VH-VL binders against Ribosome-recycling factor (frr). Designs and how they scored, part 29

Target 1, 187 residues: Ribosome-recycling factor (frr), of Petrotoga mobilis (a9bjd6)
Amino acid sequence: MAKRSSYAKEAEEKMKKTLEHFEDELKKVRTGRPTTAIFEDIKVDYYGMPTPINQVATLSVGEERTVVITPWDKKMLEPIEKAINSSNFGFHAINDGNVVRVSFPNPTIEERRKLVKAIKEMLEETKVALRNIRRDDIKKVKEIKNEGSISEDEAKKFEEEIQEILKENEDEAEKIFQRKEKEIMES
Below, E stands for the ipSAE of ESMFold2; O stands for the ipSAE of OpenDDE; V2 stands for 0.75 times the mean of E and O plus 0.25 times the DockQ between their complexes.

## First folded at step 15 (VH-VL; framework fv_pozelimab)

Design i5 (from g4 with light chain K93R; at its last look DockQ between E and O 0.80; V2 from the best seeds 0.72)
Fold by OpenDDE, look of step 15:
Structure i5 (fold): chain C 187 residues (1-187), chain A 121 residues (1-121), chain B 107 residues (1-107)
Amino acid sequence: as target 1 above (187 residues)
Amino acid sequence: QVQLQESGPGLVKPSETLSLTCTVSGGSIRKYYWTWIRQPPGKGLEWIGYIYYTGDTDYNPSLQSRATISVDTSKNQFSLKLSSVTAADTAVYYCAKERYDWRKGPYFDYWGQGTLVTVSS
Amino acid sequence: AIQMTQSPSSLSASVGDRVTITCRASQDIRNYLGWYQQKPGKAPKLLIYAASSLQSGVPSRFAGRGSGTDFTLTISSLQPEDFATYYCLQDYRYPYTFGQGTKVEIK
């Protein structure tokens, strides 16, 4: 493969970061499998300060489709329980006096379908972000061309490279989505 | 900000086909599920169906045989056709945007202003 | 189709009153219940989603509770702008179905 231009490489890097973000967000989406990632955005009241749960407790996947949250301070048991139960994530947290256990019941087929629709939105958002990167970087190439820093032929080449990179990353986004969809429907 | 606007004839004769279009502005018709909902005068709301930009659709069984929803991504529009209309189909028709959030579930966050369609001879 | 039974059909209240509207589903719909407000000549407006989540921009005097089959919308202190018709919506299973509505009128 011909060495891509610096402009194309820059676009590629931005798009890869976008995909990484997409994948990370998908990890938070609940499936039939217990995951600690879903709790990353939940904050608890830690002595008057909203604090992420993972900064006040250790989270681990437990047995029987549960996540076990072990607070570093037992005083945080109730706040954690309350935060999770009030999060509207559909999980039920139980404080047993030592840890907070969160059950992950199997989602119904209706729920699974809704989750798939949700991640479809996420996919489309990601695609929009990728296209925006393309747009901005192509615009940059055109500006540089107009300044006389690169030739028309070079500009065209760079634009084509950016388009190709977009396609690659869109395809990758789709693959990521498909994997998650499968996980949601089969877990 | 997404905006929805219904358009179509306000009067339809019995047995004819009701045809409405919803124009989406301020955002792409992609990403979201687009829905038709109707409300007969002085009555409650009835969900008609939805469409996704890929063409995925579903309908209320009560209207399944008569309702057709389509999407035109190039125009950023989606449409409703209801065949063989009767007086019972007289209603304000709303188009709405349905969101699906994995945390929040589905909800209709944006609605058109609605358009009255009267079925009369 | 899942039937949504909303009660009461209408009620009269005064400004400052606590108002409670109930909605019962014919089957378990988990927390897939929304509350919408509709004023005359206007489209419905989302108030509550996921049974208890307050939509952004909606006053805190609105609260949704419930899961499974029984749900409630509460207006802690009725304001003049709250006189409207309210609808519950189950969005658990297609077809989506609305309650028959509750008209909140001024006493």
Scores: ipSAE 0.827, ipTM 0.959, lowest interface PAE 0.5, mean pLDDT 95
Fold by ESMFold2, look of step 15:
Parts: sequence; C-alpha cells; structure tokens
Structure i5 (fold): chain C 187 residues (1-187), chain A 121 residues (1-121), chain B 107 residues (1-107)
Amino acid sequence: as target 1 above (187 residues)
Amino acid sequence: QVQLQESGPGLVKPSETLSLTCTVSGGSIRKYYWTWIRQPPGKGLEWIGYIYYTGDTDYNPSLQSRATISVDTSKNQFSLKLSSVTAADTAVYYCAKERYDWRKGPYFDYWGQGTLVTVSS
Amino acid sequence: AIQMTQSPSSLSASVGDRVTITCRASQDIRNYLGWYQQKPGKAPKLLIYAASSLQSGVPSRFAGRGSGTDFTLTISSLQPEDFATYYCLQDYRYPYTFGQGTKVEIK
C-alpha cells in the first residue's frame, strides 16, 4: 500500500486497540447485574506470587445477586476472601468453609450516578491516549519530511489523515461510553 | 501530581461579590470534579458546589441563589463567585479535586492551601 | 441534607494511646464516608475513603470501620503528628456534609 496508507493504518490500528482496551475495562464496571468479569484484575497471594483469582478458582454466577468462587485448594478460601474485600468497592465476600460467596448489592440511584462519573474519568483517559497516538505519529511524519523521504505536500496529507482518524475514534469512544452509561442507569 | 492554588481578594465589602480562582497545575482540568469548600474561622467545613469541565454543576442549596462556579479550560482554572456577601461568608475558601473511582468510590484527594476571605466594612 | 454528628467534640490523649472517634449519619449512606485530618493553618488531608480504605501514604495505625449510619476512626497508637482535628464527610448524596470535627489534643 501507498506510504500515506501505511501511516494512517498505523495510527488507526493503535487507536482501535486503545478503544478495545477502554471497552474491556468498562465491562468490569458493575451494573445492576452480577458478573464474573469484575474479578479479572483481582490477584491473590498464591504461594508468594500474585495470581489472578480465576487461575486458582472456578467463578460462577449464583442466586440472589451473588458470585460463587470455588477454589481448587480450600487453603485459598481466606486469601480470596481478603483479596476481594480489600480491593473492590461495595462487595461483601464471605467464606463458608467450602466457597467464597460475593454479594452484589443492587446499586442505588446515587451509586449509579457515581459509576457514570467514574466511567467519564475513564473516557477522558482514553481520549488522552488517542491524542498521544496522533501526536506521536504526526511527529514521525515530520521527521521523514525533514529527512527528505516525503514532500511537504505528502506530509500535510498524512497529517490530515491522522487528524480524521482521531476524530473518528474520539466519536467511537463517546458512543462506547454512552452505551455503558445506559447499561448502568437502566440495569 | 495535581496541585491546586486559590487566588483572589482577601477583603470584600458586604453586599458585594466574592470572586476566587483556583489554578490547577500538574494535570488537566478536563477530568475530575472541581469543588469549592469553605471553613469559617474556628468552625467546620461546608461544601459549596462543584463543576465538571463541560459545565455540569451542583450547589449546596443554602448557597444556590448566590453561588456561581465556572471553568476556563484554556487557563486550566475554575472559579467561584458568591454574590451579596455578609459577615457570615467570612471563611477560608478551599478548592479541591474530587475523584470518582468505580472500585473505590468518590473522595477529595487534593486540596488547595486555602485563602481567607474576610467580609468587612 | 444528611446530618453528620461526630463524638466526641474533643479529646485529650497521650502518645501511644488508642483513640476512637465516632461519626453518625442521619440516614443510610452505605459506605460513602471519608475521614479527613486537619492541622492548624492547613488544608484537610484525606486519611480514609469508602469508610475503611486507607489513602496512599497513610499509616496503618489509622483504621476506619462501619457502614450505614455508624462509623468509627481508630488510631491504634497515637503519634505526635496525629494531634489534629478530624472530620468525617458523607459523599453519598449532595449536598456533601461534614461532621463538626473532633479535636485530638496532647494530654
């Protein structure tokens, strides 16, 4: 493909990965529905090593707004209970000697509003990441122009393409945010 | 780290408008909830209100008719105007950064140093 | 507005003492309760958020407990730098409201 397409494609690929990361992080944010995804970032001390909880236990959605965590080794019950209770807001983990049960109290309207404010913070972080990609790739275009590898006209064209891709990805980030906001407020 | 600094006149006449500016450094104002809190000398703290950079605001009902919080993103600043002041408005005024974390909830992690505003003839 | 009542309004203690400050909300605030420390002439400093979580850099001798309407701040072994005024804050619902403060003084 033409050199123009290569620079635009690089920026687009990086920005799409940034949006994918944003969307993955949003699915961990609680709603009115219990989910096991919220535990993906929680690590427990497993023989001295921080280990993801899903590598030492089976996670399932139980009744009455609970997640049931069944460790393969019952010695992990207390470490898992402590890791959950110390790492997450609003979770009530109890250890019954066989499993750890995590209660998900239904968020109040006030709590839902706070969650929306929290994902607004995540949205703004994502926009900064997108703008950093634009800045870095525009810098590369300017460097190859100064080296004589492309003309001034070509450099301007590539910079315009990168700006267009940024706009498209910022718009998509807003749509992703609005979708999650609706889910939080309505579930 | 984000740093906040209040500025404005330290003396205001009764019935006039108190005007303060908070300058944010070490971070962008286009994130977080930016809040004014005051403390009359020798007394407790009172939450005044907040602004988000898009213009979303809310105020303590006791001050809603007199308080206006605004933001200037180009200067990385937000401001408080409190109209029709009386001696009861004499206080140290703080600006603060409110963070909303989905795992940990809200909190005020950074405060300005505070500025005393005295309302006197 | 949600009223926050601290107890006691002041206390006198020695270095090494265990002190407990209580805070009661006029209605259920879940765990949306912060504890702030203020020294004379200084801005408040966050100690504890979400009722029980320590802010980065806060010593482990500080512990928060409670949920709903009744909350406590405990200092397990008082240090010279801990003599200050302590405020609880509910951040569940606007307007946010502070307790009246608890002054911890040297005996």
Scores: ipSAE 0.575, ipTM 0.838, lowest interface PAE 1.8, mean pLDDT 88
ESMFold2 (binder alone), look of step 15: mean pLDDT 92; pTM 0.941

Design i6 (from g4 with heavy chain Y100S W102S; at its last look DockQ between E and O 0.54; V2 from the best seeds 0.00; counts 0 for: pae E 19.0 > 2)
Fold by ESMFold2, look of step 15:
Structure i6 (fold): chain C 187 residues (1-187), chain A 121 residues (1-121), chain B 107 residues (1-107)
Amino acid sequence: as target 1 above (187 residues)
Amino acid sequence: QVQLQESGPGLVKPSETLSLTCTVSGGSIRKYYWTWIRQPPGKGLEWIGYIYYTGDTDYNPSLQSRATISVDTSKNQFSLKLSSVTAADTAVYYCAKERSDSRKGPYFDYWGQGTLVTVSS
Amino acid sequence: AIQMTQSPSSLSASVGDRVTITCRASQDIRNYLGWYQQKPGKAPKLLIYAASSLQSGVPSRFAGRGSGTDFTLTISSLQPEDFATYYCLQDYKYPYTFGQGTKVEIK
């Protein structure tokens, strides 16, 4: 089907935001491969204000399975080191006077399996959200048909477009999951 | 709110098979690890093994030759069979749910009440 | 299998006392350690996971510390409902193994 209706475009926008949320949550999943996203939930004291680390430092992946945190102001080295070492994630941060380095220990096979099961749950929740968007938008199409604003044939066309968009987004959700699963199992 | 309930015979004769079922209610058996743990009277806890809802299992090596854990997703249940029992298998048997949380790690968040199984002739 | 050793095996304490229980693993288990409370005739109840994280609904007087091989559970001001047996559990690798327990009794 060519050229999508305004109803199908609305469904597509909602579904794309649902996928963006899924990707954002996957960034926080700890793997054996170093990543900077895990630190997004860690805050440091910046002039008396709890401030995310990424707002006071540059984070990058270093060598030897490390993340390198380079604060823009060296007085933040100690607060950043303290915040990471006090976290419940079990990270060990080393402050060398220029940067803070965080080592990522290699997970066991059992740890990797548990992580994959957790992200599979996230995928299923995402699919439920996508199907709820379809259900709600099909309900809207049926309501405007019953009010006489569109014909039965127009309503069928819009519903088919919404179903096509759902399939496209479910396929993309599965691809996103498979990329993260591979990263967890092979890193 | 998830609830787990053990069921099965409270008395088993030596050399026979102990068979227990755990019924999960208030939630789905899918997505989690499901575990059997036992405690002989007046003694400590022993992990028996787990099953994932797809059938993946692992067992304590001390029991691996005799223990079988299975799952029936249509009934929202998982089960333990322990063959060739002796008096040493007398214990309270618990079923438990293991939650895998990528940010907080694993833990057993829900337990059944436990059921005493006595092995006696 | 990873052996978990608790000390003491039992202790007597009064309401209001500070109580510390230790748990030692036979090898490095990082922070994969849980603390469970068990009262007679009841199933164990999770108190602490990941060595130091407090489970929802558990009073703040319970605190877990440690990493690697040496861990502690501290009850900062013992209450009447805290008289129980406490177990540590390593969930680092299979088979998961419990410590032998620490019985906390009145007096």
Scores: ipSAE 0.000, ipTM 0.440, lowest interface PAE 19.0, mean pLDDT 84
Fold by OpenDDE, look of step 15:
Structure i6 (fold): chain C 187 residues (1-187), chain A 121 residues (1-121), chain B 107 residues (1-107)
Amino acid sequence: as target 1 above (187 residues)
Amino acid sequence: QVQLQESGPGLVKPSETLSLTCTVSGGSIRKYYWTWIRQPPGKGLEWIGYIYYTGDTDYNPSLQSRATISVDTSKNQFSLKLSSVTAADTAVYYCAKERSDSRKGPYFDYWGQGTLVTVSS
Amino acid sequence: AIQMTQSPSSLSASVGDRVTITCRASQDIRNYLGWYQQKPGKAPKLLIYAASSLQSGVPSRFAGRGSGTDFTLTISSLQPEDFATYYCLQDYKYPYTFGQGTKVEIK
């Protein structure tokens, strides 16, 4: 409950951002549940410029496990359809003349297992990132100590704080992963 | 960049156990699934099995009874043991990294150079 | 196990030729199909994954198409360095299985 040092707080902030990124990336992972997040990285040709779909259309979750993409310009219907169908994401987009509908069929058990493998990699990547932050920030503490700006005891304390923060964030990363795994396997 | 290197004896006698090790460098063994693949001389490729650092493994049913894959995280290595070898097990053995993309699925993006194991008396 | 039937087993072509290799799966494997290139004495090299995704660093003359059971690898203009053996791989279901390979030889 003791107030953490400024060095530890800095590390904490960096690690929190790392976890936020992890969560955001997981939102893009298909679970069979319709989501607009998976389309954020798909670009369409908008008058000769590659443009994210969400900048040329409104995306919403529709009925019957679909996402509905309503372009602001109907001329974008075909480009959007083509972009999605060519994205190699395995989605099937249908242009009905007014909107583009993307179906989210239930993934097979094989596909679900593959997704779990993928998010395992993502988890490990996140953990590596967290540990790198620890490493760098502990290094910083040691450097400051060597410069005489802080005592040996203070440095030790700060390092311990950073270690604790790492543990907390690793635990949180694991929880985030577990929730997503459950979603993938049960959706 | 991840690098893989197979190591082990190039000659094994019939009925003995083939033992190979793959050393991973440039990356943590904890991140990916690791795979063994073999190729008999002049023939195609056969998937043998995989391992994850947690010990999760699976094998080709054709080799299930004879193949054992293990991992040593402390050494950043994973290994293959194939028991009761015959001439049919003569092959170049590859270790590979299986990348799993959340959108596009898995693929083998890094391979070892392969090591020839000859089964001969 | 899923059977992968690759065709042809071999073909002869000249530099600049368009080359097409096909792979058929014994069941629906969605888009979980990879293409690998292997040169003599070397490990296979990933060209295409997810049926149509070009691996980074692979020339654009390589293209993968197909889904379900029928897949194709196309080399739009064969280059000298493209003479090799090509394999398809299904990675939909364990055990992963390869096609028997297609050897592309110089005419």
Scores: ipSAE 0.735, ipTM 0.917, lowest interface PAE 0.7, mean pLDDT 94
ESMFold2 (binder alone), look of step 15: mean pLDDT 91; pTM 0.927

## First folded at step 16 (VH-VL; framework fv_pozelimab)

Design e1 (from i3 with light chain Y32W; at its last look DockQ between E and O 0.59; V2 from the best seeds 0.00; counts 0 for: pae E 2.6 > 2)
Fold by ESMFold2, look of step 16:
Structure e1 (fold): chain C 187 residues (1-187), chain A 121 residues (1-121), chain B 107 residues (1-107)
Amino acid sequence: as target 1 above (187 residues)
Amino acid sequence: QVQLQESGPGLVKPSETLSLTCTVSGGSIRKYYWTWIRQPPGKGLEWIGYIYYTGDTDYNPSLQSRATISVDTSKNQFSLKLSSVTAADTAVYYCAKERYDWRKGPYFDYWGQGTLVTVSS
Amino acid sequence: AIQMTQSPSSLSASVGDRVTITCRASQDIRNWLAWYQQKPGKAPKLLIYAASSLQSGVPSRFAGRGSGTDFTLTISSLQPEDFATYYCLQDYKYPYTFGQGTKVEIK
């Protein structure tokens, strides 16, 4: 697939956004490894402005399965603690007066298997979203054919391109899933 | 909203094979884990096993040598076969949907109405 | 397999009563416990999952608590529709296992 129509390009961009959303949601799913990535979606009130935590603090992986958040200004300790605890991530953040520590408890093998089953469900939802994009773009191609702007043969070619893009993106979704699965099971 | 319905013979002779089908409506079988659970009359519930639409299964060890769960995605159905039945296999058989939420884990949120299978000569 | 033991096996109560049912696991199951309600001739209905999380559409008078090996289901003010048999289920590891049930009857 070296060349694609404008209809196929539209489908491709929508599907890429769908995959980016899937990957962003997977970052929030806990693993056996502490990581700072889950905090990218969190903003704190910094002098009245919603500000990403990494712009007001240093984030690092600490000892005993923690992420350590060290603000440059100790006045930000409480806002950071509250932002993490209210963010729907389900982790435990505590403020010790110098840093905010977020615990990443070690999941058992049974808990890891449950996490993998959960991200399988997320993968299937992503595939449904990809197929909905194909449906919508196929509908647009059929409308243009019915208006007489393209031939039946041209419509069939455009539909085939959209189907090829769907397969490429379903394959990429599977690869994204498998990378996260390994991270969960092997970390 | 997902609905599940068990179907199959209500009477099975000893030593024969019990065969049940669960039909899923209001949703796709291609997303979740699909489970069989049974309840002998007046007794508690026993988990039999599950299937995922790709064919992955696991069984209660007490039934593993006799139980087979299968899936037909084109009919949106999954099935249980239990071989070499005895009177001890008389029970109401339920099919159920198992969800996995990454924060909260598994739960059976929808069950079929159940079907009584009696093993008797 | 993990044994789940419920207590009591039955109880008799009046509308408005506070009812507590306990469930004990033979080994640590963390928070992987669910509660189900079953009425005669009907399939079980999920009430609580993950020890304390209320299923959609379940009244807030139902509450689950516990972790590890000891768990409770509490009905804060019993209603006429709550007379049923209640089961706990461990879903920590296969084979998943149910408690023996607790029948809640009208006085």
Scores: ipSAE 0.443, ipTM 0.752, lowest interface PAE 2.6, mean pLDDT 87
Fold by OpenDDE, look of step 16:
Formats: sequence, structure tokens, C-alpha cells
Structure e1 (fold): chain C 187 residues (1-187), chain A 121 residues (1-121), chain B 107 residues (1-107)
Amino acid sequence: as target 1 above (187 residues)
Amino acid sequence: QVQLQESGPGLVKPSETLSLTCTVSGGSIRKYYWTWIRQPPGKGLEWIGYIYYTGDTDYNPSLQSRATISVDTSKNQFSLKLSSVTAADTAVYYCAKERYDWRKGPYFDYWGQGTLVTVSS
Amino acid sequence: AIQMTQSPSSLSASVGDRVTITCRASQDIRNWLAWYQQKPGKAPKLLIYAASSLQSGVPSRFAGRGSGTDFTLTISSLQPEDFATYYCLQDYKYPYTFGQGTKVEIK
């Protein structure tokens, strides 16, 4: 394969970051499997300051479909419990005096289907982001061409490369989605 | 900001087909589940059905035999056809955008203003 | 289809009053319940999702509670702009079904 142009590579890097973000966000999406990732965006009141849970506690997957949150300071037990219970994620947090245990009920088939619809939206949003990158980068190529910095043939080549990269990343996004869908439906 | 607008005849004769179109502006018709909901005058709300841009549809069983929802991605529109209408089909018809958030669940965040369709001879 | 029974059908209240509306599902819908407000000539507006989550921009005087089959919407202190019809909606499974509505009227 001919070495891709610097412009195409730039587009590729941006698109890869987009996919990475997509994948990271999907990790937060609830499945039938307990995960600590779901708590990454939850903040607790730490002496008046909203602070991520993972900065005040250790999270681990426990037994019986639970996540165990062990605060570094026991004073954070109640705030953590409250934060989780108020998050409306559908999880129940219990403070046992040492740790906060969060139960992950097994989602029903209906709930799983809803989750799949949710990640579909995420997928489409990701695709839009990818296409926007393409658009912007192709626009840049055209501008450079118009400035006389590259030839018409070069511009065309670069545009084609960017298009190809888009396709590759869209395909990858789809694969990522499919894996998550499978996880949601089968976990 | 997404905007929805219903359009179609406000009067339909019995046994004829009610036809409405929802035009979506300010956003792509992709990504979301586009929904029809109706409300008879002075009555409650009834969910009719939805369509996804891929053509995936589902209907209220009460209307399934008569309702057809379609989507035109090129026009950024989706439509409702309801066949064999009767006076019972007189209602304000709303189109709505349903989105799914894995944290929030499904919800209707945008609605059309609604259009009254009267079934009368 | 899941039946949603809403009560009362109507109520009269004064500004400042505490108002409570109840919705009962014919089966367990967990927390897949939303509350909508509708004013005359307008489309419904989302107030509460997931049974107890307040939609952005909705005043804190609105509160949703419940899970399973029994749900409540509470307006802690009724304001003039709150006179409207309220609907519960189960969005647990299709077909989605609404309660029959509760009209909150001025006393």
C-alpha cells in the first residue's frame, strides 16, 4: 500500500481518537456484567467539592453481581452511597460501615434492548463525528490546493485517502458496536 | 435545535386513509426513533408507533392492522398512514423524537405542535 | 399491553398546595416510568424520567417516586403555571402506554 499522505494521516489520527472515545464511552454502558466503569462519571461531595469516586476510593468487582467501593476515608462512605443512589442508574448502594456495595441486577430482555438502542445512538453520533472530520480535512486539502501548495492530482489523491480512512473507521465503529451489542444481549 | 412539524389534511372522510407527514429540521432524521402519538379531543394520549431510519418499525397492536409509518431520509421526513378511519380516529396527532440514553432511558425530547385530524362525513 | 391507572382523574388545588398524583402499572415496570405535563393546545412536556429523575430545566418542586408498580408525582408547592394535565407513561416495553391523565385545576 502506498504510503498515505500527511493529511490523510492526520485525519486518521483524529478518527482513531474518535473511535477510542466511542469505545471508552461504551465501557461505561451497563450490561449484565458488573463494571466499575459506570462510576467513572459519578462525583461525590468531598468536603464541598465534587470529586470523582475513583479519586476517593478503590473500586472493584465483587461477588454476586456487585461492585465494591472502598473509600480511602471512611467518612466518604455516606457521600458515596448517596451519590450512587441519587444517580438513578438503577443500582442500589449499601453502606456496610466499611465499604459501599453496589448491586447490579440482571437486566431484563426489555432493558437489554433499550441499552442496545442507546448504543445505537452512540454509534450514529460517532459516525457523524467521523464524517465531520472527513469534511473538515477534505476542506483543508481543497484550500491548500487552491493556494497552489499541491496539485489537483495530489488533492484528489489525498481526498480519496481520507475517504478510505473514513470507511475503515466507520467499519471499525460498527464492529465495536456489534461487540458491545453482543455483550449486552448475552451477558 | 431539532424541530418537528406535522402536516396533512385536517379533514378525512370515514373509511379513507389518514395521511400525515412530520418534517424534521435542525437535525438528521437518523439516530433516533421517530414516533407518532395521538390524542382524541379531551382524552388521553395514545402511542401509535415508531420508525427508525433503517426502516425498523413497531406499532401499537390496537392500530397495527391499519397504521403504516414510513421514513424518507432524503427529505428528512417520516409519515403516518392510517387506513379505514372512523370517528374514533379523530385526534390531535403528534410526531415526536424519541431518544435513548443508557443512563436516562427512553424519552421524548422534542414534539411537533400537533395537528388536528377530524374524521367526518 | 401494560395498563397504567392514574389517580385522581382531576383535582382542584390552590397555589401553594401540595399535590400528589399516583400512577399504577398492571405489571412490574421497574423504574421505566415518565411524567409529562401538558397544557391546553400544547404538546406534552417531559418532567420526570426513570421514575424519579428530574428533567433538566424542570423546577425542583416536582418530584417523582416509586418503582415496580406504584409511582407518584408530587408538586410540593403548586404554582400558577402548574395548572395543567399530567400523564404518566410507562416506557418499559412497547407499546408504550399512558395513564388517563390528571387535570390539575385551580380551586
Scores: ipSAE 0.823, ipTM 0.949, lowest interface PAE 0.5, mean pLDDT 94
ESMFold2 (binder alone), look of step 16: mean pLDDT 92; pTM 0.934

Design e2 (from i3 with light chain K93R; at its last look DockQ between E and O 0.45; V2 from the best seeds 0.00; counts 0 for: pae E 4.0 > 2)
Fold by OpenDDE, look of step 16:
Structure e2 (fold): chain C 187 residues (1-187), chain A 121 residues (1-121), chain B 107 residues (1-107)
Amino acid sequence: as target 1 above (187 residues)
Amino acid sequence: QVQLQESGPGLVKPSETLSLTCTVSGGSIRKYYWTWIRQPPGKGLEWIGYIYYTGDTDYNPSLQSRATISVDTSKNQFSLKLSSVTAADTAVYYCAKERYDWRKGPYFDYWGQGTLVTVSS
Amino acid sequence: AIQMTQSPSSLSASVGDRVTITCRASQDIRNYLAWYQQKPGKAPKLLIYAASSLQSGVPSRFAGRGSGTDFTLTISSLQPEDFATYYCLQDYRYPYTFGQGTKVEIK
């Protein structure tokens, strides 16, 4: 395969970051399997300052479909419990005086289907982001061409490369989605 | 901001087919589940069905035999056809956007203004 | 289909009053309940989703509570603009089903 142009590589890097973000966000989506990732966006009141839970506690997957949150300071037990119970994630947090335990009930088939619909939206958003990158980068190529920095043939080549990279990343996005869908439906 | 607008005949004869179109603006018809909901005059709300841009659709069992929802991505529109209408089908018909958030669950965040369809001879 | 029983069908209240509307599902719908407000000639407006989550832009006087089968919408202090019809909606299972509505009228 001919070495891709620097412009195409730039587009590829941006698209890869987009996919990485997509994948990271999907990790937060609950399945039938307990995960600590779901709590990454939850903040607790730490002496008046909203602070991520992972900055005030250690999170681990426990037994019996639970996540165990161990605060570094026991004073954070109640705030953590409150934050989780108020998050409307559908999880129940219990403060046992030492740790906060969060139960992960097995989602129903209806809930699983809803989760799949949710990640479909995420997928489409990701695709839009990828296409926007393509658009912007192709625009740049055209601008450079118009400035006389590259030839018409070169511009066409670069555009084609960017298009190809888009297809590759769209396909990858779909694969990522499918894996998560499977996880949601089968976990 | 997404906007929805229903369009179609306001009068339909009994036994004919009711046909409505919802035009979506301010956003792509992709990504979300587009829904029809109706409300007879002075009555409550009834969910009719939804469609996804891929063609995935489902209907209220009460209307499944008569309702057809379609989508036209090129026009950023989705439509409702209801066959063999009777006076009972007289209602304000709403199109709505349903989104799914894994944290928030489903909800209808945007609605059309609604269009009255009267079934009368 | 899941049946939603809303109560009362109508109520009269004054500005400043606390108003409570109840919705009961025929089966467990978890927290998949939404509350909508509808004014005459207008489309329903989302107030609460996921049983207790306040939609952006909705005044804090509105509150949703409940899970499973029993849900409540509370308006802590009724305002003039709150006179409307309210609907609960279960969005747990298709077909989605609404309560019959509660008309909040001025006393």
Scores: ipSAE 0.833, ipTM 0.955, lowest interface PAE 0.5, mean pLDDT 95
Fold by ESMFold2, look of step 16:
Structure e2 (fold): chain C 187 residues (1-187), chain A 121 residues (1-121), chain B 107 residues (1-107)
Amino acid sequence: as target 1 above (187 residues)
Amino acid sequence: QVQLQESGPGLVKPSETLSLTCTVSGGSIRKYYWTWIRQPPGKGLEWIGYIYYTGDTDYNPSLQSRATISVDTSKNQFSLKLSSVTAADTAVYYCAKERYDWRKGPYFDYWGQGTLVTVSS
Amino acid sequence: AIQMTQSPSSLSASVGDRVTITCRASQDIRNYLAWYQQKPGKAPKLLIYAASSLQSGVPSRFAGRGSGTDFTLTISSLQPEDFATYYCLQDYRYPYTFGQGTKVEIK
């Protein structure tokens, strides 16, 4: 397995996890397109117990801006409809006796602009987190140099590797943002 | 805790420009929609318009030709100018912070105390 | 502009009463409705946003309901400090518009 220094590898690992978190949070942001990811936060009353909706039903993207929820047991149709309609996500669910259909209203231009501004703020927070990782890991390299465990030349190489990894991850964060921005504005 | 405070002249002559500043303390002006709302004495509330910290604005069409909202992020302030005022512009003017939550939408969570501006000769 | 019709314009009630204020929008605003309380000489205070979400620090006796065009604010047990004027606000589309207000007087 090819190997950067252990200090650069640690920084790279932390930064990749930071980007994964950013992507995961973006998946939850509503766009103008229906998605099943938004329902991850909704639980339904299943025999008196709050249960994730995906443990009692199959969710799929349907026609005409809908998500179709097919419960494994038809008795869950009404609890699922109730849980979705009582959420404050702005969903409208209809139970037809076989499935629950959730309509995703088209967002206004103003909503789209506000959503893009919100995810831009998430991007800036992500970039701050990436820069904090660089700062912390460069501090570790300097401490080890001052203890005499590595040479000045080795410390310089490790710091340059960490800076390179930061640049790569900031660029990737920007690309992730731009893909979501287009999805929000063009859906 | 975020606090907003309106400041400016309390008396403005007809046809002149009303100018108000809102100072934000206890938090940054960045990330939010900074809004002006007014209330004529004994009457209801009227939304004037907003500015986002990057400069985007929108105005009530009733005031669009006369109103200008600006922001100064270095001073943590935003302002309202309303030109060609008449007696109908006499009101308590409030500044407010609009928060947008991508799940729940917008709401005004913080308001200034308000400042009365009287338009009179 | 979306017009907000609020009723009643005023009411008198006793401490402990349940009161209901209604707000109707001229078009569908989904759940983009907020309720504000205003006491004389003071700025409005947010009570409810997103039709039914209670703002932090607001007593649980306040409840909001509705979606689409018809909305209500209910005070389950009126207290002396609830004397105020109440406004609904649609924040769905610009320009944001307020209802005319409901003045609640305690007998």
Scores: ipSAE 0.299, ipTM 0.719, lowest interface PAE 4.0, mean pLDDT 88
ESMFold2 (binder alone), look of step 16: mean pLDDT 92; pTM 0.932

